# Designs tried in a protein design chat: VH-VL binders against q9m4b5. Part 28

Target 1, 129 residues: q9m4b5
Amino acid sequence: MQQQGSKSGSEMEVTWEDQQNINIFSRLNNRVHDLDDDIKSAKEKCENLEDAGNELILADEEMVRFQIGEVFAHVPRDDVETKIEEMKEATCKSLEKLEQEKESIVTQMAALKKVLYAKFKDSINLEED
Below, E stands for the ipSAE of ESMFold2; O stands for the ipSAE of OpenDDE; V2 stands for 0.75 times the mean of E and O plus 0.25 times the DockQ between their complexes.

## First folded at step 26 (VH-VL; framework fv_tislelizumab)

Design z2 (at its last look DockQ between E and O 0.57; V2 from the best seeds 0.00; counts 0 for: pae E 2.9 > 2)
Fold by ESMFold2, look of step 26:
Structure z2 (fold): chain C 129 residues (1-129), chain A 119 residues (1-119), chain B 107 residues (1-107)
Amino acid sequence: as target 1 above (129 residues)
Amino acid sequence: QVQLQESGPGLVKPSETLSLTCTVSGGSISDYYWHWIRQPPGKGLEWIGVIYYSGSTKYNPSLKSRVTISKDTSKNQVSLKLSSVTAADTAVYYCAREGYPSGYLFDYWGQGTTVTVSS
Amino acid sequence: DIVMTQSPDSLAVSLGERATINCKSSQSVSNYVAWYQQKPGQPPKLLINWASFRERGVPDRFSGSGYGTDFTLTISSLQAEDVAVYYCQQYNSWPYTFGQGTKLEIK
């Protein structure tokens, strides 16, 4: 992120609102990066649950090992399939919410970027390196 | 003018679930992030978690297995549930708003509601 | 968790004199620090955000400074209404954490 440069003449003045907008942009950028990590983790979890479900389709056993807390237990295969599907549905909903959140923040950043570049032009840099 | 008011039982038995509601007036909960913070008697502040306007949540890892934050946009309410409480959960509980549209922590606070966990 | 350590724990200052409260983080938090004032029986009130950015309606005698790990809240000329507990808070990393508080009194 870029701090606004100092002004020594009478040509332009950085207002309280301008400094607030710069700080908000920086914070929103930080939050997008945090959301990207969460989105990546949710996508990986969904892929892992899909793979686990496919592995169960290939198994021909009525009882399978399933982790319950710190302990593995033998449980009916159908119960594990049901649990995996519930976890997939929850993960997909969580992922959708995270992506909606990111889209909203990116839209807000785009609006702020237009305002800040219109006022400060080449004296600021809001782009990622 | 936005106003936040916490409500819920003041006394909760150990091992039960603490359930609180933050009712927001003068604004929509859909446009902001909402936090819960608590303060044990005579002590400092502990952040519990946040619910984003999309409904996504983030929780303090020390509480994550016990805490759920949710919202009801039709009632303009944000809720906190904390399961399996002990005496250590005795505190004043605050809801707080993260301001425009995110990045201000915390521009509005509720008055707080005291919860005592006792047998 | 990032530990925020305030100093001193309590402070007595004469009316009209300068009060200084320090806050150290256990690791860098950039400028993602807020300062709050809490009077007895009231919720905290936001004074300073981004380490040095005074919120609207907060008197000019309050100022904040710092970046990285060392942060300062200064009250340039203490008024009777400034008696309160003051908290710093980082929001750089999850979970958000607060300092233990500094109780400010009139000498």
Scores: ipSAE 0.407, ipTM 0.768, lowest interface PAE 2.9, mean pLDDT 85
Fold by OpenDDE, look of step 26:
Structure z2 (fold): chain C 129 residues (1-129), chain A 119 residues (1-119), chain B 107 residues (1-107)
Amino acid sequence: as target 1 above (129 residues)
Amino acid sequence: QVQLQESGPGLVKPSETLSLTCTVSGGSISDYYWHWIRQPPGKGLEWIGVIYYSGSTKYNPSLKSRVTISKDTSKNQVSLKLSSVTAADTAVYYCAREGYPSGYLFDYWGQGTTVTVSS
Amino acid sequence: DIVMTQSPDSLAVSLGERATINCKSSQSVSNYVAWYQQKPGQPPKLLINWASFRERGVPDRFSGSGYGTDFTLTISSLQAEDVAVYYCQQYNSWPYTFGQGTKLEIK
């Protein structure tokens, strides 16, 4: 965050609280990025599980090859289907919670932006490039 | 006033799973991130992991394969599980709070609970 | 992992004198550094956050400075109650990491 010195002669005093708000904002921004990564991973996992489920539905075999850790086992299709569905549900639920957390943080950031921009106006840039 | 209290077995056998609980009073666990930190006897601090609002977790890579952090909002508790313990896991274990939007890192700590891994 | 290295490992300072503890990170951690005071049998107590912000209730004799890779905790006038182990910590990146600690004693 670059403080561009406003050319206009009124040196706005940066208070301790102002600096704290800026620091908090920056930290929240970093957290959002962390959450973005987690969300991306969760989405990918959810999609993969969905695809796996779809493939399983198309399978005609009663016994399917399923990977458990590093071992491939023959498992009843119905059991695998159930497991995939459970995993999908859990993953999707986790994804939802991650998104909610992100939304909460973004809301907090927006509030901080309002306060900071109200004071510093164009002398502060809180926008991501 | 927020208070954190760690609890669990003081003695764990090698290869077993260490289970600890951090009970929080004076505030909801839902509003904060919660961390586990440990300190071997006479040594420094080691960050174990964190649990987010969402329940998402980040772990120290050195412990990732053995660590699970969870929370129970109904009980206002955060839990730590550490599997396959060895003597190296002997330490005082702390739970600590990270607050948002205040941005305070580890503003509150439990008093810590001592865990000894011994046969 | 980002390594936090404190110096010195131990420090003896006379009462009323300045104590200085340094912390160096292996990588830039911006201002995401905290300082803790730990007394025997107690959990660490947060003193400084964001490299230079004193926590509430922390005496003004404590100050933090630094940005990037080099950080300093300063006690301007050492008091008897300041005898403790001090830790720096970075929270810029996972995993969070602590310095090895500096034992501060009265000379």
Scores: ipSAE 0.776, ipTM 0.890, lowest interface PAE 0.6, mean pLDDT 93
ESMFold2 (binder alone), look of step 26: mean pLDDT 92; pTM 0.939

Design z3 (at its last look DockQ between E and O 0.53; V2 from the best seeds 0.00; counts 0 for: pae E 2.2 > 2)
Fold by OpenDDE, look of step 26:
Formats: structure tokens, C-alpha cells, sequence
Structure z3 (fold): chain C 129 residues (1-129), chain A 119 residues (1-119), chain B 107 residues (1-107)
């Protein structure tokens, strides 16, 4: 965050609270990035599980090859399908919670932005490049 | 008043799973991140992991394969599980709060609970 | 992982004198550094956040400075109650990491 010194002669005093708000904003921004990564990963997992489920539905075999840890086992298709569905549900729920958390943080950031821009106007830039 | 309190067995056998609980009062674990930190006897602090509002977790890579952090919002409790423990896992275990939007990192700590890994 | 290295490992300072503890990070951590005070049998107590901000209730004799890779905790006038182990910590990147600690004693 580059504080561009306002050319206008009124030295706007940066208070302790202002600096705190800026620091909090920056930290929240970093957290959002962390969450974005987590969300992306969760989405990918969810999608992969969905695809796996779809593939199983199309399978004609009663017994399917399933990887358990480092071992491949022949497992009844129905059991694998159930497991995939459970995993998918859990993953998708986790994704939803991540998105909610992100939304909460973004809301907090918006509130901070409002306060900071109200005071500093063009002398502060809180926008991501 | 904000309080965190760690609880669990003080003695764990090698190769077993260490299970601890952090009971929180004065705030909701849904509104704060909760971290686990440990301190071996006479040594420094090691960050174990964190649980988010959402329940998502981040772990220290050094412990990732053995660590699980979870929470029960109904009980306002955070749990730590550490599997396959060795003598190296002997430490005082702390839970600590990270607050948002205040941004204070580890502003409140539990008193810690001592865990000894011994046969 | 970002390594936090404190210096010195131990420090003896006379009462009323300045105590200075340094912390260096292996990578830039911006201002995401905290300082803790730990007394025997107690959990760490947060003193400084964001490298320079004192926690509420922390005496003004404590101050933090630094940005990037070099950080300093200063006690301007050491008091008897300041005897403790001090830790720096970075929270810029996962995993969070602590310095090895500095034991501060009265000379």
C-alpha cells in the first residue's frame, strides 16, 4: 500500500487507529488469497469426485478397481459409489463454508475500505493490482 | 471474560494418538481462529496448526501427516489429534486465539497442558 | 519455511538500562511480526503486533521496530518484572514460525 503524500498542504495526520486499520486490511487481504487457494482446491476435488461418480454410474462392472492408500483393491461398485458420494458431499460442504468465510472477510474489508477512503481519499490505494 | 483451557491426558504411550481439547469461553470459536502451539521442555515454540471459521485447517508441514484439528461449535471446543507420537512430541500444548477483525494474533492463550510421551 | 533467528540467545542488562533483542527472518515478512514475553510456568504474552504496535496494557518502555527481514524489540529501561524469555514470530506465511527465544536477565 503506497501512501501517496497528498500534494495538498493539509498534512493529514495518520493516527494509530488508521495504521491499525490499514494493517488489518492488509492481513485480511492476505487471508482472502489463502482462502482463494483453498476454494480452488476444494472445487477441483469436488469436481473430480463428481466425475468419478459419473464414471462409476456408466460402469457395467459389479466390481471396480479402487485405490485405497497405496493399494488397489477390487471393491463392489455400489460401495465405491456410496463412498464417492459421501466424499463429494463432505467436500462440497467444506467448499460452501470456505466461500462463506471469504464473504465474511470481504465484507469486513469493504467496511475498512470505506473508513479509510473516507479519511485518506486519493492518498491511499487499497485496490489490488 | 475470554478464556481458553487445554485438557487431555498428561501421559501418552509411543505410537499412540495424542488427543487434546481446547475449551473456549467468553467468545465463539466461529468468530475466531484457534491455533495450537507446543513447547518442548526448555525449548522454543512450535506452531502446530490452525482452524478457520469455516473449519478449514492449516498445519505445520512438519506435522501435517500426523495432525488433525477439528472443532465442535455446539460445545465451543477445538480438538487436536496427533498420531504416532514419539518422545519428541513431549511438550506443553497451548491453544491460542487469533481475532478478526481486531487482527490481534494470539491475544489470548490457554494455560497449557503438559503431555509426556513415555512407555 | 521462514526461519526466524533471534540474537542474542541470552542477554543480561542492568536495571534501568536499555535491552535490545534482534530478530531476523530468512525471507521478507513485511510487518507481520509479533513479539511475546514468556515467564516461567506461563503461556507467552503478546507484547507487540505488526512489528511496532504495543498490545493494550503493555508498558511504553516496550517498543518494536523493523520491516522486511530485520526486527527489533527494545526495552528502554529494564524493570525487574521484565525478566523473561522473549520470542519473535512471523505470521506472513504458513507455517507460522517463532524465533528460538532470547532469555533476558538482570545483570
Amino acid sequence: as target 1 above (129 residues)
Amino acid sequence: QVQLQESGPGLVKPSETLSLTCTVSGFSISDYYVHWIRQPPGKGLEWIGVIYYSGSTKYNPSLKSRVTISKDTSKNQVSLKLSSVTAADTAVYYCAREGYPSGYLFDYWGQGTTVTVSS
Amino acid sequence: DIVMTQSPDSLAVSLGERATINCKSSQSVSNYVAWYQQKPGQPPKLLINWATFRERGVPDRFSGSGYGTDFTLTISSLQAEDVAVYYCQQYNSWPYTFGQGTKLEIK
Scores: ipSAE 0.734, ipTM 0.880, lowest interface PAE 0.7, mean pLDDT 93
Fold by ESMFold2, look of step 26:
Structure z3 (fold): chain C 129 residues (1-129), chain A 119 residues (1-119), chain B 107 residues (1-107)
Amino acid sequence: as target 1 above (129 residues)
Amino acid sequence: QVQLQESGPGLVKPSETLSLTCTVSGFSISDYYVHWIRQPPGKGLEWIGVIYYSGSTKYNPSLKSRVTISKDTSKNQVSLKLSSVTAADTAVYYCAREGYPSGYLFDYWGQGTTVTVSS
Amino acid sequence: DIVMTQSPDSLAVSLGERATINCKSSQSVSNYVAWYQQKPGQPPKLLINWATFRERGVPDRFSGSGYGTDFTLTISSLQAEDVAVYYCQQYNSWPYTFGQGTKLEIK
């Protein structure tokens, strides 16, 4: 939770750079929340593809209905299984990239937090209340 | 010294693919986000998309699935591809950097490159 | 998409007088608004970030205000070099969007 530094609550002046760092910390925090939403959606998609693959394994039919654009078509079961596995691998790779991105942003936030707390201590609260 | 420079063909035929490169110096694309923005002649600005540190991308939905942004870290380059172009894609194309330390928009811009779509 | 609507579309102001440009978003964008100045043949230049935060090297006569949906860029004493098109931009949510621009001229 971000807080803006205050001259009335601090014995030190808030510099232009200090105000920039406070604003950037707030913005990066929002970016982490946006990434968390993207990560959740990617996890759900990967889980749904895994479930679809498991349901295909349980089916005994050689031809299955598969969505092509807005229309279902009957295609060989092995072709659908291959397509689902390709989609799952692509989604899981995308998920890994999103998690790496979040880790980078959190690292930047930790560095900013140390700088801001070292200067402002009791005058600022960057933690959830 | 931070610099961004767009390059690519200035004339593209309808239905073809527009391909642009943003070459940066003074910073690494591993440390900063680079965005693409365009401006049709005499008109306002339209955000196209961004590529993250990891290679993940976000795109303007108005460009549908026609856009791809990618990067080559070894060459310090970010590229833009826009497929199936029409006259509506005629614009000045800019690449721009998010500000340091990677939390605000847009502190450095390239000079822009003009792309005309015509037969 | 969040629509950013600037007013007026153009204005003419005498040298040394105050110029005021308004920007309204179709929904709340908190303070995630930037203002840019663009001169012919040049890329936009960032003036104000987070609605009110003047960027380094931007003259004191430029100031920004607002929160939520209503934002204002003010030039307190117009100079000849301030003739340009000014844009507001929100970056609260995807896709990022710009206002249509306001052309500022000397009267």
Scores: ipSAE 0.500, ipTM 0.794, lowest interface PAE 2.2, mean pLDDT 86
ESMFold2 (binder alone), look of step 26: mean pLDDT 92; pTM 0.945

Design z4 (at its last look DockQ between E and O 0.05; V2 from the best seeds 0.00; counts 0 for: pae E 17.8 > 2, placed apart)
Fold by ESMFold2, look of step 26:
Structure z4 (fold): chain C 129 residues (1-129), chain A 119 residues (1-119), chain B 107 residues (1-107)
Amino acid sequence: as target 1 above (129 residues)
Amino acid sequence: QVQLQESGPGLVKPSETLSLTCTVSGFSISDYSVHWIRQPPGKGLEWIGVISYSGSTKYNPSLKSRVTISKDTSKNQVSLKLSSVTAADTAVYYCAREGYPSGYLFDYWGQGTTVTVSS
Amino acid sequence: DIVMTQSPDSLAVSLGERATINCKSSQSVSNSVAWYQQKPGQPPKLLINSASSRERGVPDRFSGSGYGTDFTLTISSLQAEDVAVYYCQQYNSWPYTFGQGTKLEIK
């Protein structure tokens, strides 16, 4: 559904319930934007952790330098592998939850769009292009 | 002030389990790896194993079937258990910290505790 | 296991003279070699890491060199407090292994 014109000549009254639905849609839209930022960051982190793990597999050293805070230390390779795997698991689970939340919110927004467009027709614009 | 101190029985009978504790202060064993090293009388040093800051362990293959290293982070203690001891296990036992801003290897050692295995 | 072999087993050097201790590994350990000093009745003390990097507080008369399989600890001007047994150690691979030690004495 595409809004065809500007708000002009609206004859329908906006009820309190309609205002709450519009407010809910606005909150969900803001949440989607926040989720998109979080998802992008989590994807980058997950990819970086995969790259670090792959580089560690190719290394033959038993001790590796690993950043702890602002310094590097010699750390057993197994400790770094364990830490990278823990971070990958946590990040990937977090990414899955973020994507599931976004899917749910987009579905709710689609339902609200149908209700609001059905009542207000061309006098409301819920699209961001 | 960083300090490590080994404790445990000085005399152990053959076939029994040697049990030692390393009590540390001035640092957290959640931040640093701790190693066990031993030195038989009049001989050189032998690395026993490590427990990392994350809790992972690595043992000398020559001892792996008999050794367990564990830690209690709430007490800031690292434990060594060596089962089925023989006279060959008579040694001074050290715990040591693996340092990471001060040189990357055993920057602090305990005083050492002497263990004798004898009937 | 990587075998670390030191030479000589014992060394006597006059005060103020240069002492040299060699360490050879049975396979390449790159620069992953440490040197320790152990005085009678004391735990070992770390002197050198990464074959040549001096630990904080270690006098500059101590120096290390080497890469691969051949390593050297040098004391450029021996002092009385340097009487000790010296150990090399590789940390390139598990298990960590030490040389048999070199006893350094004053002539």
Scores: ipSAE 0.000, ipTM 0.503, lowest interface PAE 17.8, mean pLDDT 82
Fold by OpenDDE, look of step 26:
Structure z4 (fold): chain C 129 residues (1-129), chain A 119 residues (1-119), chain B 107 residues (1-107)
Amino acid sequence: as target 1 above (129 residues)
Amino acid sequence: QVQLQESGPGLVKPSETLSLTCTVSGFSISDYSVHWIRQPPGKGLEWIGVISYSGSTKYNPSLKSRVTISKDTSKNQVSLKLSSVTAADTAVYYCAREGYPSGYLFDYWGQGTTVTVSS
Amino acid sequence: DIVMTQSPDSLAVSLGERATINCKSSQSVSNSVAWYQQKPGQPPKLLINSASSRERGVPDRFSGSGYGTDFTLTISSLQAEDVAVYYCQQYNSWPYTFGQGTKLEIK
């Protein structure tokens, strides 16, 4: 966000309410960036779990290798399948929530943009580079 | 305190079935996988098979047709059966725990039991 | 089956000196390698897991390294109590397989 002070006419008075709206917009914008990172991470995890599940389906062995933290253990295929499915469900649900939050914030930001641009016109820039 | 102890006959005749029991204390065989490993006199180690915490088994292909591993959760015991034994099956037999959910491999071993196949 | 080959078969090292044991796998086993110490009349004792993770209670002089097909167990300063046979093992694929063992003695 760049504030361009184009004094074309009388000095526009910035009210307390205006300052609050600008501050809120800034906070929401920062949150969107955080959400983008979280969403990216969640997508990767969800995809990895899906791939792992598919690989497991192709396995015909009763015992399979499963990673627990930094250590690999050998566990029954059926148990691993159940665990992967549970993890996938949890991760994908979390992803959905993150995306919903982002959508809500973007909507709020659009409303704030409308109000701020209506008042400040070209003297304010709320667009991301 | 974690402890494993192998027990069974020290002498088995050729063509008979070797039966061993691993008695476990300090942990539940419902929570950990238990493996069987053997060591012929003066030689290295050979993996026999495993029974998981849920009861699923995996065997060495070289022994698969002759090996059966089972467990009794009520007694906290794991059993090994090896059929049609020959002199080549003479060895010290060990049971060992695979750490789970920690995933540490063979972190605890029994003292081993010697089995000799002889007429 | 994945073949684990240790080298050397026997090693004599002076007290306080470095001992190095190598293990090579016929196929890549990632970091799924364990090292064991076995003394006469005793079961093997786990020293290293995941190629380089030292077990609790194992002295700092023991270390493991390697990834893929080449692995090494190092004892930085040999002590009298370190006389034993050492085994590498892979648990990347079924069936689990061990090296043939390396006998470590004091020179």
Scores: ipSAE 0.000, ipTM 0.589, lowest interface PAE 12.5, mean pLDDT 89
ESMFold2 (binder alone), look of step 26: mean pLDDT 92; pTM 0.931

## First folded at step 27 (VH-VL; framework fv_tislelizumab)

Design q1 (at its last look DockQ between E and O 0.53; V2 from the best seeds 0.00; counts 0 for: pae E 3.5 > 2)
Fold by ESMFold2, look of step 27:
Structure q1 (fold): chain C 129 residues (1-129), chain A 119 residues (1-119), chain B 107 residues (1-107)
Amino acid sequence: as target 1 above (129 residues)
Amino acid sequence: QVQLQESGPGLVKPSETLSLTCTVSGFSISDYYVHWIRQPPGKGLEWIGVIYYSGSTKYNPSLKSRVTISKDTSKNQVSLKLSSVTAADTAVYYCAREGYPSGYLFDYWGQGTTVTVSS
Amino acid sequence: DIVMTQSPDSLAVSLGERATINCKSSQSVSNYLAWYQQKPGQPPKLLINWASFRERGVPDRFSGSGYGTDFTLTISSLQAEDVAVYYCQQYNSWPYTFGQGTKLEIK
């Protein structure tokens, strides 16, 4: 989101605190977009782990080739099932934290929006959609 | 009064893990982001990473494989661990606060703690 | 990574005269740029945020300007206590990056 500010400042004095709140709102909006990208990535990883787990369930082999870091190893199927479940749980927990963070930022933005619109009304536009 | 204070061992051997703690007062780490930044002797500043309100983290890609930032809200502390250290990790390490509301970088810094990596 | 390049690397300015420090980013950082002052043995101190927003308690002789890739820190009338190293920092994109610093001296 590009910098926004009041163009009617001579009619309503823009204080240091007002300029601060406008700049913070803009920065928080960009942080929400960054968090949205991280949330999208985490959701895709969770889906990929779900798909890998489903493929493993359909395979009937005791030993499978599994990537550990940057190497492949042949490991028992049960160990791979356990590893995939651990990775899913970690990814879902990370996703929850990202979503909680976004909710906190959106709440802060809503509070700033209320203050800025109460003072400047139609003189500013803080909406994105 | 807002204060941040880094603590930890000043000397770390190569290949070991350095571990630092930032203890804060005058604000809650539940309400502010805390960042880690380092400065090698006589050189510029390098951003290491941040921990968010939720505990989610973001790290400098150059360090991401070796760095962990965590927090203990009951102690109002943020921790930094950097594994597999070399002489290149010798620096003054700072913790710094992102202002409130979020987006105000960086209004308060700790005094810094010097970490030397040597045998 | 966005590279922040400051010029000059060092600068000597007479008391009461104007000092000007430039900072150029390798990509646009909008106005997400901060200026810090650092004295020996001390942490950096935030002077300017959002390219031109002077922090509370910072003397009005300090001013910042610029948008996008080219930024300037100006000290309109140099005081003895302004001797320090000055850093610019972008926070538009991860990782956050700093300029290499500009050493300001009295001469």
Scores: ipSAE 0.344, ipTM 0.760, lowest interface PAE 3.5, mean pLDDT 86
Fold by OpenDDE, look of step 27:
Structure q1 (fold): chain C 129 residues (1-129), chain A 119 residues (1-119), chain B 107 residues (1-107)
Amino acid sequence: as target 1 above (129 residues)
Amino acid sequence: QVQLQESGPGLVKPSETLSLTCTVSGFSISDYYVHWIRQPPGKGLEWIGVIYYSGSTKYNPSLKSRVTISKDTSKNQVSLKLSSVTAADTAVYYCAREGYPSGYLFDYWGQGTTVTVSS
Amino acid sequence: DIVMTQSPDSLAVSLGERATINCKSSQSVSNYLAWYQQKPGQPPKLLINWASFRERGVPDRFSGSGYGTDFTLTISSLQAEDVAVYYCQQYNSWPYTFGQGTKLEIK
């Protein structure tokens, strides 16, 4: 994210601290984008695992075909179900942690925004399009 | 006082897995990103990867298939595993801190630990 | 990956004289550029962050400049303790990448 300066208004002196805050804000914003990607991926995985679990419940077979890496194996349905649940739990926990990290960063960004907008007002734009 | 310290075996055989630990003191690994960087003898620096607050990781694509970074918050330690090592993996390995919200990048480093891959 | 290229690979400068090290990136890295000093047997030490911000405790004789693809580290008056290898590093995008290093010696 780049600072978008408004040409409107009096030129305000940008201090070293101001520039530092802007840089930190930008850095945090980049991190949020990274986390967004990770969150999206984690959500997708969680959904896929849920779907797989649902399909397994509908299966009548005691032994099911399960892919392990590049190999297909016949595995008891109950074992696969347990594995899927474990994977789902782990994935969902990871997702939660990612969301918490994002929330923390967003909170920090909000604090920086408050400081920067207080000084620069409409001469600075920290909003993403 | 902030301190990072790398530890692990100084000698690893080819094709084995290199395992290192970064022990942190003076701050919580839950509040900082921790990176691994290595430096082959007489050469420059190579970024290996990073572990986030959440435990999410990013790896150098050149090493992604062989690298795993994890952490134990209870011990305040970050671990590096590098599988299928070769002589090219001989280097000094560093862990370094990236701090928020100060925006500091690699403001603190460990002293490094030398790993030699040899039969 | 973004390739970082430093120039020169090595330079010798007289005490009290100016030392200049250049760093170029293969793509724009905005101001996400850091400079490190590394002495023998020690880890790198962060000198400059965000292209031009000196870290705490770094002498005023060190300065960084540049934006985008071209960056410069300047030591205005070389001191004996400045003998080291210097690295630039971009952190604009993954993976982070370093320059090959510049060895600075006293002439």
Scores: ipSAE 0.752, ipTM 0.884, lowest interface PAE 0.7, mean pLDDT 93
ESMFold2 (binder alone), look of step 27: mean pLDDT 92; pTM 0.940

